# Miniprotein binders against q9h3h3: the designs that were tried, part 7

Target 1, 235 residues: q9h3h3
Amino acid sequence: EDGFTAEHLAAEAMAADMDPWLVFDARTTPATELDAWLAKYPPSQVTRYGDPGSPNSEPVGWIAVYGQGYSPNSGDVQGLQAAWEALQTSGRPITPGTLRQLAITHHVLSGKWLMHLAPGFKLDHAWAGIARAVVEGQLQVAKVSPRAKEGGRQVICVYTDDFTDRLGVLEADSAIRAAGIKCLLTYKPDVYTYLGIYRANRWHLCPTLYESRFQLGGSARGSRVLDRANNVELT

## First folded at step 13 (miniprotein)

Design yD2
Fold by ESMFold2, look of step 13:
Structure yD2 (fold): chain B 235 residues (1-235), chain A 85 residues (1-85)
Amino acid sequence: as target 1 above (235 residues)
Amino acid sequence: SPEMIRWKIRMLLRFAELLLKRAEELFKEGSDPEEAKELLEFVQRLLRMAIELAEKLGNEDLLKRAQELIDRAQKLLEKLRELES
């Protein structure tokens, strides 16, 4: 995973953000329509650019589900970006603590659990479980990437409101596991996305705050969560 | 917001330039012309997004930067198509 590969993936993600999304919005759409919608737009078959034979004829950047309680709050992203630019020109050290403080000061607190899966039944099944958890209120909002032309791994993002609220982040992990997800999860605060900071960045920052690994035989949560900053288990 | 739009344009231009340089290197070495072509098509897509945003923002400097990069990308793509024909 070199810096060029990370920057290419970041460019793809940004282009996807700006293209049209396929959205199931539980705030305006009855929950009973979810299964039909999932069947119409499986993420393994929805193509990024509307390839022949896919269910979409137009580009799709993301497939998303908004929960009943989804209330978007980006915080002071303008102030965050201005402070970030000033910090970069100041010559002061840039550390994970600095980014955490900027995020807190400007109330840019959201983050997301990520999982990567190959196209096919496993991906579509995982997405369906997550989407149902969102519509049922155990999770607030999630999205999944469409199928790339090459058919590589796709990503499911499950959002939380506040990366500093460890209990809330762990509750989201538990809800993901209750939906039957057993793969590795990584958690990334959105502050890194808004500042354009990705893996192999020039500051050597690690955007992954937590890792979650499912354990057979279980705990109350069904997973082990590692705090990457301190190399300490939270569960 | 204007600052968010400026941020998006700057990021699009940074990504486009990096990918364009990769495509130029592939062309110069004569290696993997299909990868170079795919990169250039994606670069053009990024730059069209950047141009659209720069026009909405009314930012002449960013618009000029985007137009310079898309011209470079188009010239290289034409060279690749000519060599493959």
Scores: ipSAE 0.579, ipTM 0.871, lowest interface PAE 1.1, mean pLDDT 87
Fold by OpenDDE base, look of step 13:
Structure yD2 (fold): chain B 235 residues (1-235), chain A 85 residues (1-85)
Amino acid sequence: as target 1 above (235 residues)
Amino acid sequence: SPEMIRWKIRMLLRFAELLLKRAEELFKEGSDPEEAKELLEFVQRLLRMAIELAEKLGNEDLLKRAQELIDRAQKLLEKLRELES
C-alpha cells in the first residue's frame, strides 16, 4: 500500500471513531445476552452508513465489545502531541525508539492486533469468537468495522494495554488463536495513530511492530510471532 | 480538551485536503467519475465534522479553511455531475 492508501484508511478510521458505536458492555450487560446481541448485529450485515435492510438505520463507526476489566485510559495524548511537534521542530532524528520513549513518557501505551477478513460467515464467526473471549475475560476489548458499501475487507481490532509489554502482546495473540482465528495478525501501537504516522511516512517508521502467523501442530501458542523491528521470531 | 479538538480538526482538514487533491487528479485523468464522486462525498463528510468541531471550539480560522475546502469539493462535484448529465 502506498502512502495515499494508508492515509485514506486512516481518515476512514478516524471518521469511524467519531460516528456512533454499537457496543456490548460486559460490565453492565449479562454475558448470557451476548449471543442474542451477536445475532442481532452480525458485522457482515451491519453497514457503515445504515443502508436500507441493514440491522442499523443510522451510521455505525464500529461494533465493539468491552470486557469486565476494561477501563479506557489513553494516557496523556495532548502532552504526547505537543512533544511530537517540538521534536519535529528540533530537527532531531526520529526513530522507533524515539516514539517508544514518547509513548512511555506520556503513558500512551495501548496497541492492537489487527485482522482483515472478507464479509461473510467467516468474519461473523471470528468476531463471535473474539467477543466471547472478551466477555470471558481472556481479552479486554475488541472492535470490528461494519460492512462498507464496496464490500471490502472488514477489520477486527483486539486491544492490549501496553505495546511495550511483550508478554501481554503475546498472551493476546494466544487468546485470539484459542478463539479459532487462523488468519494473519499484525500488531500496531496506537501512538502512531495519535501522531498521524502511517505507512510510507517521511520518517520511514513502520507502525507494525509484530506479525503473527498461524501454525498447525506447533507450540501450545499455535502461532509464530515476528518482531518486525528486529526481524526476529519471538516464538 | 480544546487541544484535542484542535488536533482532530487539523487532522480532518489534512485528510480532506489530501483526498480532495486525489479526487482532482482522478478527474483530470479521466478516471471513473463514480470513484471521484465517492471520494468527494467522503471529503465533504470529513469537512462537515471539522466544521462542527471548529464551531464548537470557536476557531474562525479553522472554520474558514474547512469552508474553503468544501467549496472546492462542491465545485468539483458539480463538474462531475455535468459530465454525467
Scores: ipSAE 0.676, ipTM 0.895, lowest interface PAE 0.6, mean pLDDT 91
Fold by OpenDDE base, fold request of step 17:
Structure yD2 (fold): chain B 235 residues (1-235), chain A 85 residues (1-85)
Amino acid sequence: as target 1 above (235 residues)
Amino acid sequence: SPEMIRWKIRMLLRFAELLLKRAEELFKEGSDPEEAKELLEFVQRLLRMAIELAEKLGNEDLLKRAQELIDRAQKLLEKLRELES
């Protein structure tokens, strides 16, 4: 992806974040209602702008599921942004280590596993598996993008609380694999998003920290996880 | 927070400006008018979001910048529509 494509996708994601969400909240809704909700709002049929004949008549930014233990906490994003602006003004070198330290200092530690799937049964099935894992407490929170264009891939995001906690990141990967997901996964900290740092940026920072590839008959996790920063396999 | 709202507005305006420039390039190159039109419609959406936030914040400077970008986008949309007619 070139810099323009990355920024375009970021703009779409930001616009989606600002539109209404379809949410199943396990804290307030019985788990027994999940199947009916999934049937009512399959991601492959929910449209971004509420197209005629879709389950939604109004624009939908995201479809999301919140687990029982979900607590929204993004840390000190304002302080992070101020520190980032000051750092740019200083002319000091900016490295992945710099961003990690900024994230830790301001407690902006959330990150997410990402998977891209074509619209259809496979996407809806994958989402159902993830949603169940969230409601069952194996995962905390997940969201999926609605259908925007025919043939365009949709993204499922599965969040973790701390991108610096390797064990927690790996546990989420295991839970995703246990839910039946076999596609490529990439892990991205939210700090890059909050600072507007995308692929092909002028600082040559890579927002992807981990990659997970499914492995049949391999490790107990059913995947191989690569640390991209160090080019080391963690499993 | 007001600071977070300002950040969001600035990001929306940055994206809108980038995408608007791309639409202008597509138009000049004689690319598919539909691609440029779709991009401009998205630019207008971003700018409407920015305007709404800027109004809530009471920031006249950001409103002015958003209006300038909307005017530029609208002029290009009008040119595209004339070509389709």
Scores: ipSAE 0.662, ipTM 0.894, lowest interface PAE 0.6, mean pLDDT 91
Fold by ESMFold2, look of step 16:
Order: C-alpha cells, then sequence, then structure tokens
Structure yD2 (fold): chain B 235 residues (1-235), chain A 85 residues (1-85)
C-alpha cells in the first residue's frame, strides 16, 4: 500500500514534468521583476489544470526559478540506465553503495531538498523566500508544484549539483534555513528517479539520503543534518 | 534524445498499468467507485501522453502496448458509468 502511494505520487510528478511550466529565469530576466512575478503566480493559487479564477488559464506542471549561474547537466543517464539493467542480470547484491557508484560512474550526480506544505500563505511565503535565494545566487534552481484539484500538500524542490558534495548540500540547506524555513527537509538523489526506484521498492532501498531538522537557538548553522545512509550527523 | 523518450514512454506505461490494476481491483470488490473513476481519468491522461510520444518516435511496439492499456481503461470506465444509472 505504501509502495502504491509512492508510485502514484511519482506518476503525478512525471505527468507534471511533461506539462507546461511557469518559469522565472534569472539568466534572461532582471531580478527587479521577481516580486511582481511572485505576486502574479503564488503556488497556492496557480492550479494544476487551469481552473476558472486561476491566474493561469492552461495546465501548469511546475512553477520554477532558475538562478543566474544555473547550468543544467543531467549526466550520462542513458549509460546509467544500461548499466543498471546489466547489474540486475548479474546476480550481484544491490545496495545504496551500488547506486552511489553507478551515479558517480555516469555523472548523474544531481539531487534535491524537498519540503511539503499545505496550500496557503505559509507555502507562498516559503516559496517566495526560496525564489529570492535562487535569484540572489545562494541556490541554483527550485520548483514548486501548483495547487491540485484535491487541495492536498504541495512540494518545493531545491536542487543541488552533486549529492556526494556534502559541503554543497549543506550550503543549500543553510540557504533554505536562512530564508526562514523551519519544516523537515529530505534530500533525494536524482539517480533514484532515473532508475524508477521509489519507496517500498523491491530492493528495500531508501531514496532519502539526508534529513535536515530545524534547530532553535545557539547554533550558527540553524539545522541538524543526518546522513541516512551512514546514520551519521553531518552538522 | 530518442533514448530518453523511450524511457519516458516505458515509465508512463508502467505507472498506467499499476493504476489501472488498482482501479480494476476496486471495481471487482464493488468499493470506492469514485476513486476508481479518478484513477481511470489519470490513467487515460498518462496513456495519451505515452501514445503521443510513441507516435512521434515511431515505436510501434510501445504504441501497441499503450493502445491495449487505454482500451482496457476505457472499457472499465464504461462499466462504471453503467453503474451510475
Amino acid sequence: as target 1 above (235 residues)
Amino acid sequence: SPEMIRWKIRMLLRFAELLLKRAEELFKEGSDPEEAKELLEFVQRLLRMAIELAEKLGNEDLLKRAQELIDRAQKLLEKLRELES
């Protein structure tokens, strides 16, 4: 059942990937236009399929902000997928270390911090803070789901270039916290998505590599980050 | 690239079949007809995306698989509509 829910959510994300996106691209758009754009397209009001009364008249899969330094590179996804098929037929054990090595070998190193929020002011405020951090150069790229017809939780994804670069992942976490975000963050390498590996998969792999929990008081960092694979605190 | 398009089609078909199977189970049990209809509407959306990509790519095998699934989904939706009477 938990596996079915994960696959259902993955299907919805893939369908959204293939629909049109609303994009603020700092590489071609002045930063002074950001606040007006955020006011026009708050994620709590942009609807997945263009409902009447929405700011969008047509379907929107994602709302995204690209930073000025963003240079997309998915790596050798084709080679990764071929090697994955070969590994499955080899009879060798499949572990988190195996996935990490495949990702490194094929340079499929991107990943993302995720947060889930209910529609409303809290979501819109969090997204605005993230979007500003991207345009200001503290983060590279982020996206947020639009409001679904059911009105369930929405997701903000904040991408990093290299899940093995722990300093870079921690810097992104710090930038998210500096934007005033206090909820739980989970980090998922993109390699799992490209291989179709979700929660409750048959190999018992956990696609969540890191967790970040907001930490009150005293700490210049502002969060506690756990490496789930090694059960070790990074902070 | 053509390889990425083929991968997308295969994933869409995998998801569509999974969701369709759940809708068929709900129908067989006689439970949650509204959930079954919602699943089938989404299944049809996934399969229309898969058909469009398979046609663009010219991949007849993947197109046939998508068409078989959408036929199966449509027949179940018709059965659910008959129950609404």
Scores: ipSAE 0.737, ipTM 0.917, lowest interface PAE 0.6, mean pLDDT 89
Fold by ESMFold2, look of step 17:
Structure yD2 (fold): chain B 235 residues (1-235), chain A 85 residues (1-85)
Amino acid sequence: as target 1 above (235 residues)
Amino acid sequence: SPEMIRWKIRMLLRFAELLLKRAEELFKEGSDPEEAKELLEFVQRLLRMAIELAEKLGNEDLLKRAQELIDRAQKLLEKLRELES
């Protein structure tokens, strides 16, 4: 994935963030209504801009499920951005350790597992499994992009509240795999998004902190999760 | 907050300019006119979002930047439509 593609995808994500969302909120909606909601709004059929024949008549930026325990907390994003600006004008080197420390200092600790799937039954099935895991309490919050164009990949984002809590990140990976997801997962801390740092950035920073690969059979069970910053397997 | 709104405007303008330059490259090469049109329509959507936020802040400089970019995008879109006629 090159720098233009990453920036283009980031632009699409930002535009989607600012449009209306379709939300199943377990904090206010009974869990027994989830299956009907999933059937009404499959991500392969919900269109980004409300195309004819879609279940939505208006633009939809994201389809999301909030778990019972979901409590949104972005941290001190304002302070983070101010400190980032000051650091850039200082002329000092920018490293992954710098970003990690800024995120910790300002309590901007959330991050997300990402997976990309083509539209169709496989995507809808994967999303339904993730949504059930969220409503049942194994995951906190997830979202999936709507269909923007025929044949284009869509993204499922599964959030965790603290990228430094490796056990929590690994538990989320395990819950994703238990939902039947076998594709490559990448984990990106939200600090990079709030600072506008994407692939091919001028500091050569890699926004992917963890990578998860599913293993089929053999003596190694479940996922193989790599810490990309330290080149160390966590599993 | 005003700082978050300003950051959103700057990011929208950064993305819009990136995509606009790609559409201009596609036009110059004479390749992929449908991709160029799709990019320009998206650029205009990003810039309308930026204009709305800039107006809310009363930030005249960011508003002017957004308006200049949307004018560039519209002119290129009109040129692409003329080629189809």
Scores: ipSAE 0.640, ipTM 0.893, lowest interface PAE 0.8, mean pLDDT 88

Design yD3
Fold by OpenDDE base, look of step 16:
Structure yD3 (fold): chain B 235 residues (1-235), chain A 85 residues (1-85)
Amino acid sequence: as target 1 above (235 residues)
Amino acid sequence: SPELIRWKIRMLLRFAELLLKRAEELFKEGTDPEEAKELLEFVQRLLRMAIQLAEKLGNEELLKRAEELIERAEELLRKLEELKK
């Protein structure tokens, strides 16, 4: 993917964030209603712009599930952005370590595991597994993109509170694997999004910190997690 | 926060400008006019969002920039439609 494609995808994601969401909130809705909600709004059938015959008549940016312990905290995004602008003007070298430190300083620590799946039963099944894991408290919050007209891959995002907490990141990976998902996972901190750092950026920063590959018959976690920055396996 | 809204507007405008330039290139190359159309429709969507936020924030400068970009997108869409006739 070239830089243009990455920015286009980022624009799509931003637009989706601003459109209405279909949300199951476990804090206010009984867990017993999850199955009915999943049946009503299967991600493979929910359309991005509310196409005729879809479960949604209006545009939907994301389908999301909030767990009981979900607490939205974005940190000091404004301070982060100001510091980032100052850093750019300073001419100082910008490294992944620099961004990590900025994120820590401003408490912008959220990140997400990402998986890309083709529309269909497998996607809906994967989403159902993730949604259940969120409602059961194994995960905090997740979202999935609705179906696009061209039938491109949909993305499931599973969030963690702190991308610097390796254990928390690994626990989320384990929970995703326990939900039956076997595809490739990539982990991306939100700080890169807030700073507009995408693939093929001028600083040569990689927004993907971790990759998880499923292993048949492997360790209790059922996955191999690679730290991409250090090229080291964490599991 | 006002600052977050300003950031959103600036990002929307940045994306819109980038995608608009790409649409202009696609148009010049005579590539699939449908691809250019879809891209322009998305640009318009981004810009409508930017306009709404700029109005909410009361930022005339950002509003003006958004309006200028949406006009360019509309003009290119008109040109595309004329070519299909």
Scores: ipSAE 0.624, ipTM 0.880, lowest interface PAE 0.7, mean pLDDT 90
Fold by OpenDDE base, fold request of step 17:
Structure yD3 (fold): chain B 235 residues (1-235), chain A 85 residues (1-85)
Amino acid sequence: as target 1 above (235 residues)
Amino acid sequence: SPELIRWKIRMLLRFAELLLKRAEELFKEGTDPEEAKELLEFVQRLLRMAIQLAEKLGNEELLKRAEELIERAEELLRKLEELKK
């Protein structure tokens, strides 16, 4: 992706975050209602802007499922941003390590596994598997983008509480694989999003920390996870 | 927080300005008027969000900047519509 495409996608994501969400909250809604909710709002049919004939009449930014143990904690995003601005002004070198330290200092530690799928049965099936895993407590929270007019790929995001906790990141990968997902996964910390650091940024920072590839006959996790920063396999 | 809102507004304006420039280029090239239109409609959406936040924050400077950009986007949309007639 070129710099323009990356910024366009970032703008779309930001706009989606600001629009209303369709949420199944397992903390307040019985798990027995999940199947009906999934049938009512299949991601392949929910449209970004509430197109005629879609399940939604109004714009929807995301479709999300919250698990029983979900507790929203974004950390000190304001302090993070202030520190980032000060760092840029200082002229000091900016490295992935610098961003990691900023994230730790300000407790902005959330990250997500990302998968991109074409609209259709495979997407809806994958989402159903993820949603069930969230409701069953194998995952904490997940969201999926609604369908765009041009029929582009939709993204499923599965969150973890701490991108610095490798075990937690790997456990989420295992849960995703156990749900039957076999596509490529990439893991991105939210700190990069909060600082406006996207692909092809001027600092040459890669926002993708991990890559997971499905592997038959491999580890019990059913995937190979690569640390992209160090080019080392973690599984 | 006010600071977070300001950050969001600045980011929205940055994106809007970048995408608006791209739409202007597409318009000049004349290759895909529909793509230019879709891009401009998205720019308008971003700017409407920025305006709402700027009003909430009471930041006149950011509001003015957003209004200037939305006017440019509207003008380009008008020009595109005129070319389709």
Scores: ipSAE 0.621, ipTM 0.884, lowest interface PAE 0.7, mean pLDDT 90
Fold by ESMFold2, look of step 16:
Structure yD3 (fold): chain B 235 residues (1-235), chain A 85 residues (1-85)
Amino acid sequence: as target 1 above (235 residues)
Amino acid sequence: SPELIRWKIRMLLRFAELLLKRAEELFKEGTDPEEAKELLEFVQRLLRMAIQLAEKLGNEELLKRAEELIERAEELLRKLEELKK
């Protein structure tokens, strides 16, 4: 059941959000300290609950890097949630366009590119490249899950400020690819998370808005990005 | 804000109930008792978070829901531990 799996993963993410994070904050920490921090806390070795032998002794929900220009603003989440409840009782159809408009009206516009990698060198190398891109200013903010159990995939999230700003989303994709990342990327607006809407939801909404595939012949920059809502290639 | 806290509690309760039902199914079928145990331990973590937030808000209804669910989870966990003997 795809619905159970999506909600189970969402539950893990919410619990992780509420636990402590390991953060490299470029707004307050010199960039020259980044390489040492990355070596101390590789995501394949940082454990979710502070297992023996890990670099962390306490639970860690996320490992994150904040760029110099990172200015968090979740928007009017209260108003969004109230309007969502009113919409559900109104009898009006619930469509992707309806959710897009709610997000715009309430300024809940952030979203993220996601990549899933097995624990190990490839994950740590990918994270290091993303973290450097954030500190150097090509990306704004990223996080990676810690190791929760052997063999489980981990996720890197790279945030953008506005899912409706296609150029900004594509620029983030390009910066990710420039860091040497070749795996599938999927993009999810945060509005779905704040409304509790996951893949197998009752409205049959698709929270994945864009997909990015690294391949020859798509773009000179090595990405082919598909808008899943309109079935249109953006690159 | 209070509305965000209420939303977090409701989502924690929704997830906890979903996972608890899965653990109850695994117990009934006699399959994967270690998976059921892990699910129940996670359910308890979600519910303790929900209880803490509900107490902060003084929301008696949400607190009662969380306490009912954690009682169900604890009873099933006791049954699973008895079976492992």
Scores: ipSAE 0.661, ipTM 0.898, lowest interface PAE 0.8, mean pLDDT 88
Fold by ESMFold2, fold request of step 17:
Structure yD3 (fold): chain B 235 residues (1-235), chain A 85 residues (1-85)
Amino acid sequence: as target 1 above (235 residues)
Amino acid sequence: SPELIRWKIRMLLRFAELLLKRAEELFKEGTDPEEAKELLEFVQRLLRMAIQLAEKLGNEELLKRAEELIERAEELLRKLEELKK
């Protein structure tokens, strides 16, 4: 079932968060070293648990690139979680507007574009393009999952600072498309993750806020972005 | 922050219970014992993480819950091993 799959993937993501990461940090590493680092650690070859023949000898949870301007700030996650618990006991209706207001009040505004790609050249090429966009300053931070033992699809996450800043979200989409990525992108605000709200939740909330579809025409950016909460096209 | 750690433990336990119930369902159906075993191995990883965090936090309630879930997972693994004979 679709809800079980989403929760299983979320569990794998949480476990990966807790393992070591391979990081290229542009704040401390010269940009000229990026191409060598990408060649050493392609996501299709970096293995989750360090199997023989892979470039890593230890488990790797994520491969990440931090841009020059990356300044982590998750906001008031503790206050967000406390307010959420209080709302659940209050009997008031829980809607997407409820989540949006909680996120704004507690400054938990980050979110991410997600893409899923099979292991191989297209994944490695897409990741390299995203990593370059981060180092060049068009994006601020991105991560990609390593290769799983079963060889299933991998995920690239491209973060933005503020899901309510539609221009910033659209600029990130445009930077992703400029890297030649044509697959479906979905955008999820981090507020849903911090509250443990995944697909098929008991409140019938949809954690996907935006969808981006690459088009062969019809948009100046080459993509069509839908606001799923309001069923409104943004592009 | 202890509240964020507590939230992480609760999420790990929620995921572990969900995956454990799926493994129990697969065992009852008898159709894919290898998938059930893989789920249970992942459940053990989640629960070991939860136990480490609960011990660090000193939270006996969450530790007890994690220990109850890992006992269920280990019992099902024993049943899967018995099926091989």
Scores: ipSAE 0.629, ipTM 0.893, lowest interface PAE 0.8, mean pLDDT 88
Fold by ESMFold2, fold request of step 17:
Structure yD3 (fold): chain B 235 residues (1-235), chain A 85 residues (1-85)
Amino acid sequence: as target 1 above (235 residues)
Amino acid sequence: SPELIRWKIRMLLRFAELLLKRAEELFKEGTDPEEAKELLEFVQRLLRMAIQLAEKLGNEELLKRAEELIERAEELLRKLEELKK
């Protein structure tokens, strides 16, 4: 069930990627318009397929905010995928170190902090805080899933540009916490998504690289961050 | 790029087949026809996306694979409809 659930969620995310997105792009839209945009499109009310009575009449795959510094760079994904195929046929061992090296070699370094929240005020409040942090420049890009018909948990993704830059990943965690978010965060490098590697995969790889837990008496950022690949605390 | 599009099609087909197998299991068990129907409707969405990409790319092999899977999904959905939930 755990492996089926992970791949089912991945399938939903891929389908959402291919539908239209609602985007607030700080590179082309004045920051003063953000609050009105957030009020118009709360993620708990924007429906996946444009249900009657929702703010959107068309399908929406994702709601996203792009910061002033947003510069899309997925790296050499094609070369990464080719090298991955060659590695699998080589008979050499596949380990987390192997995946890390492939990502570095092909400059597929982006990753994302993930948080899962039920529809409602808490989700909308968390998203608004993240969106403001993006427009203010503390974060570079984030997206949130719209409301599904039977209203399961929704996901907010906050991207960073280099999962090997631990300070940058920790700074993003700190910015998320400064926005008042206290739930569990997990971090997934994009390399796993581009190679189709999800939980319960045949290589027993764990796509979650970092985990952040909020604690008031903990780290200077108010959270404890664990490096799950190396089983060490970063904070 | 064509290779990235091919990868997306293959992932959509992989997901669709996984979900279709689950729907087939639920149908055989006879225990949750609403869940099976929801899975099949999602399978159809994935396969329509795969078909659109395969047609755009001109890849007849992937198109044929997607069409075979959607036929399986449609047959199972017809069987669920015969049961009149």
Scores: ipSAE 0.680, ipTM 0.894, lowest interface PAE 0.8, mean pLDDT 88

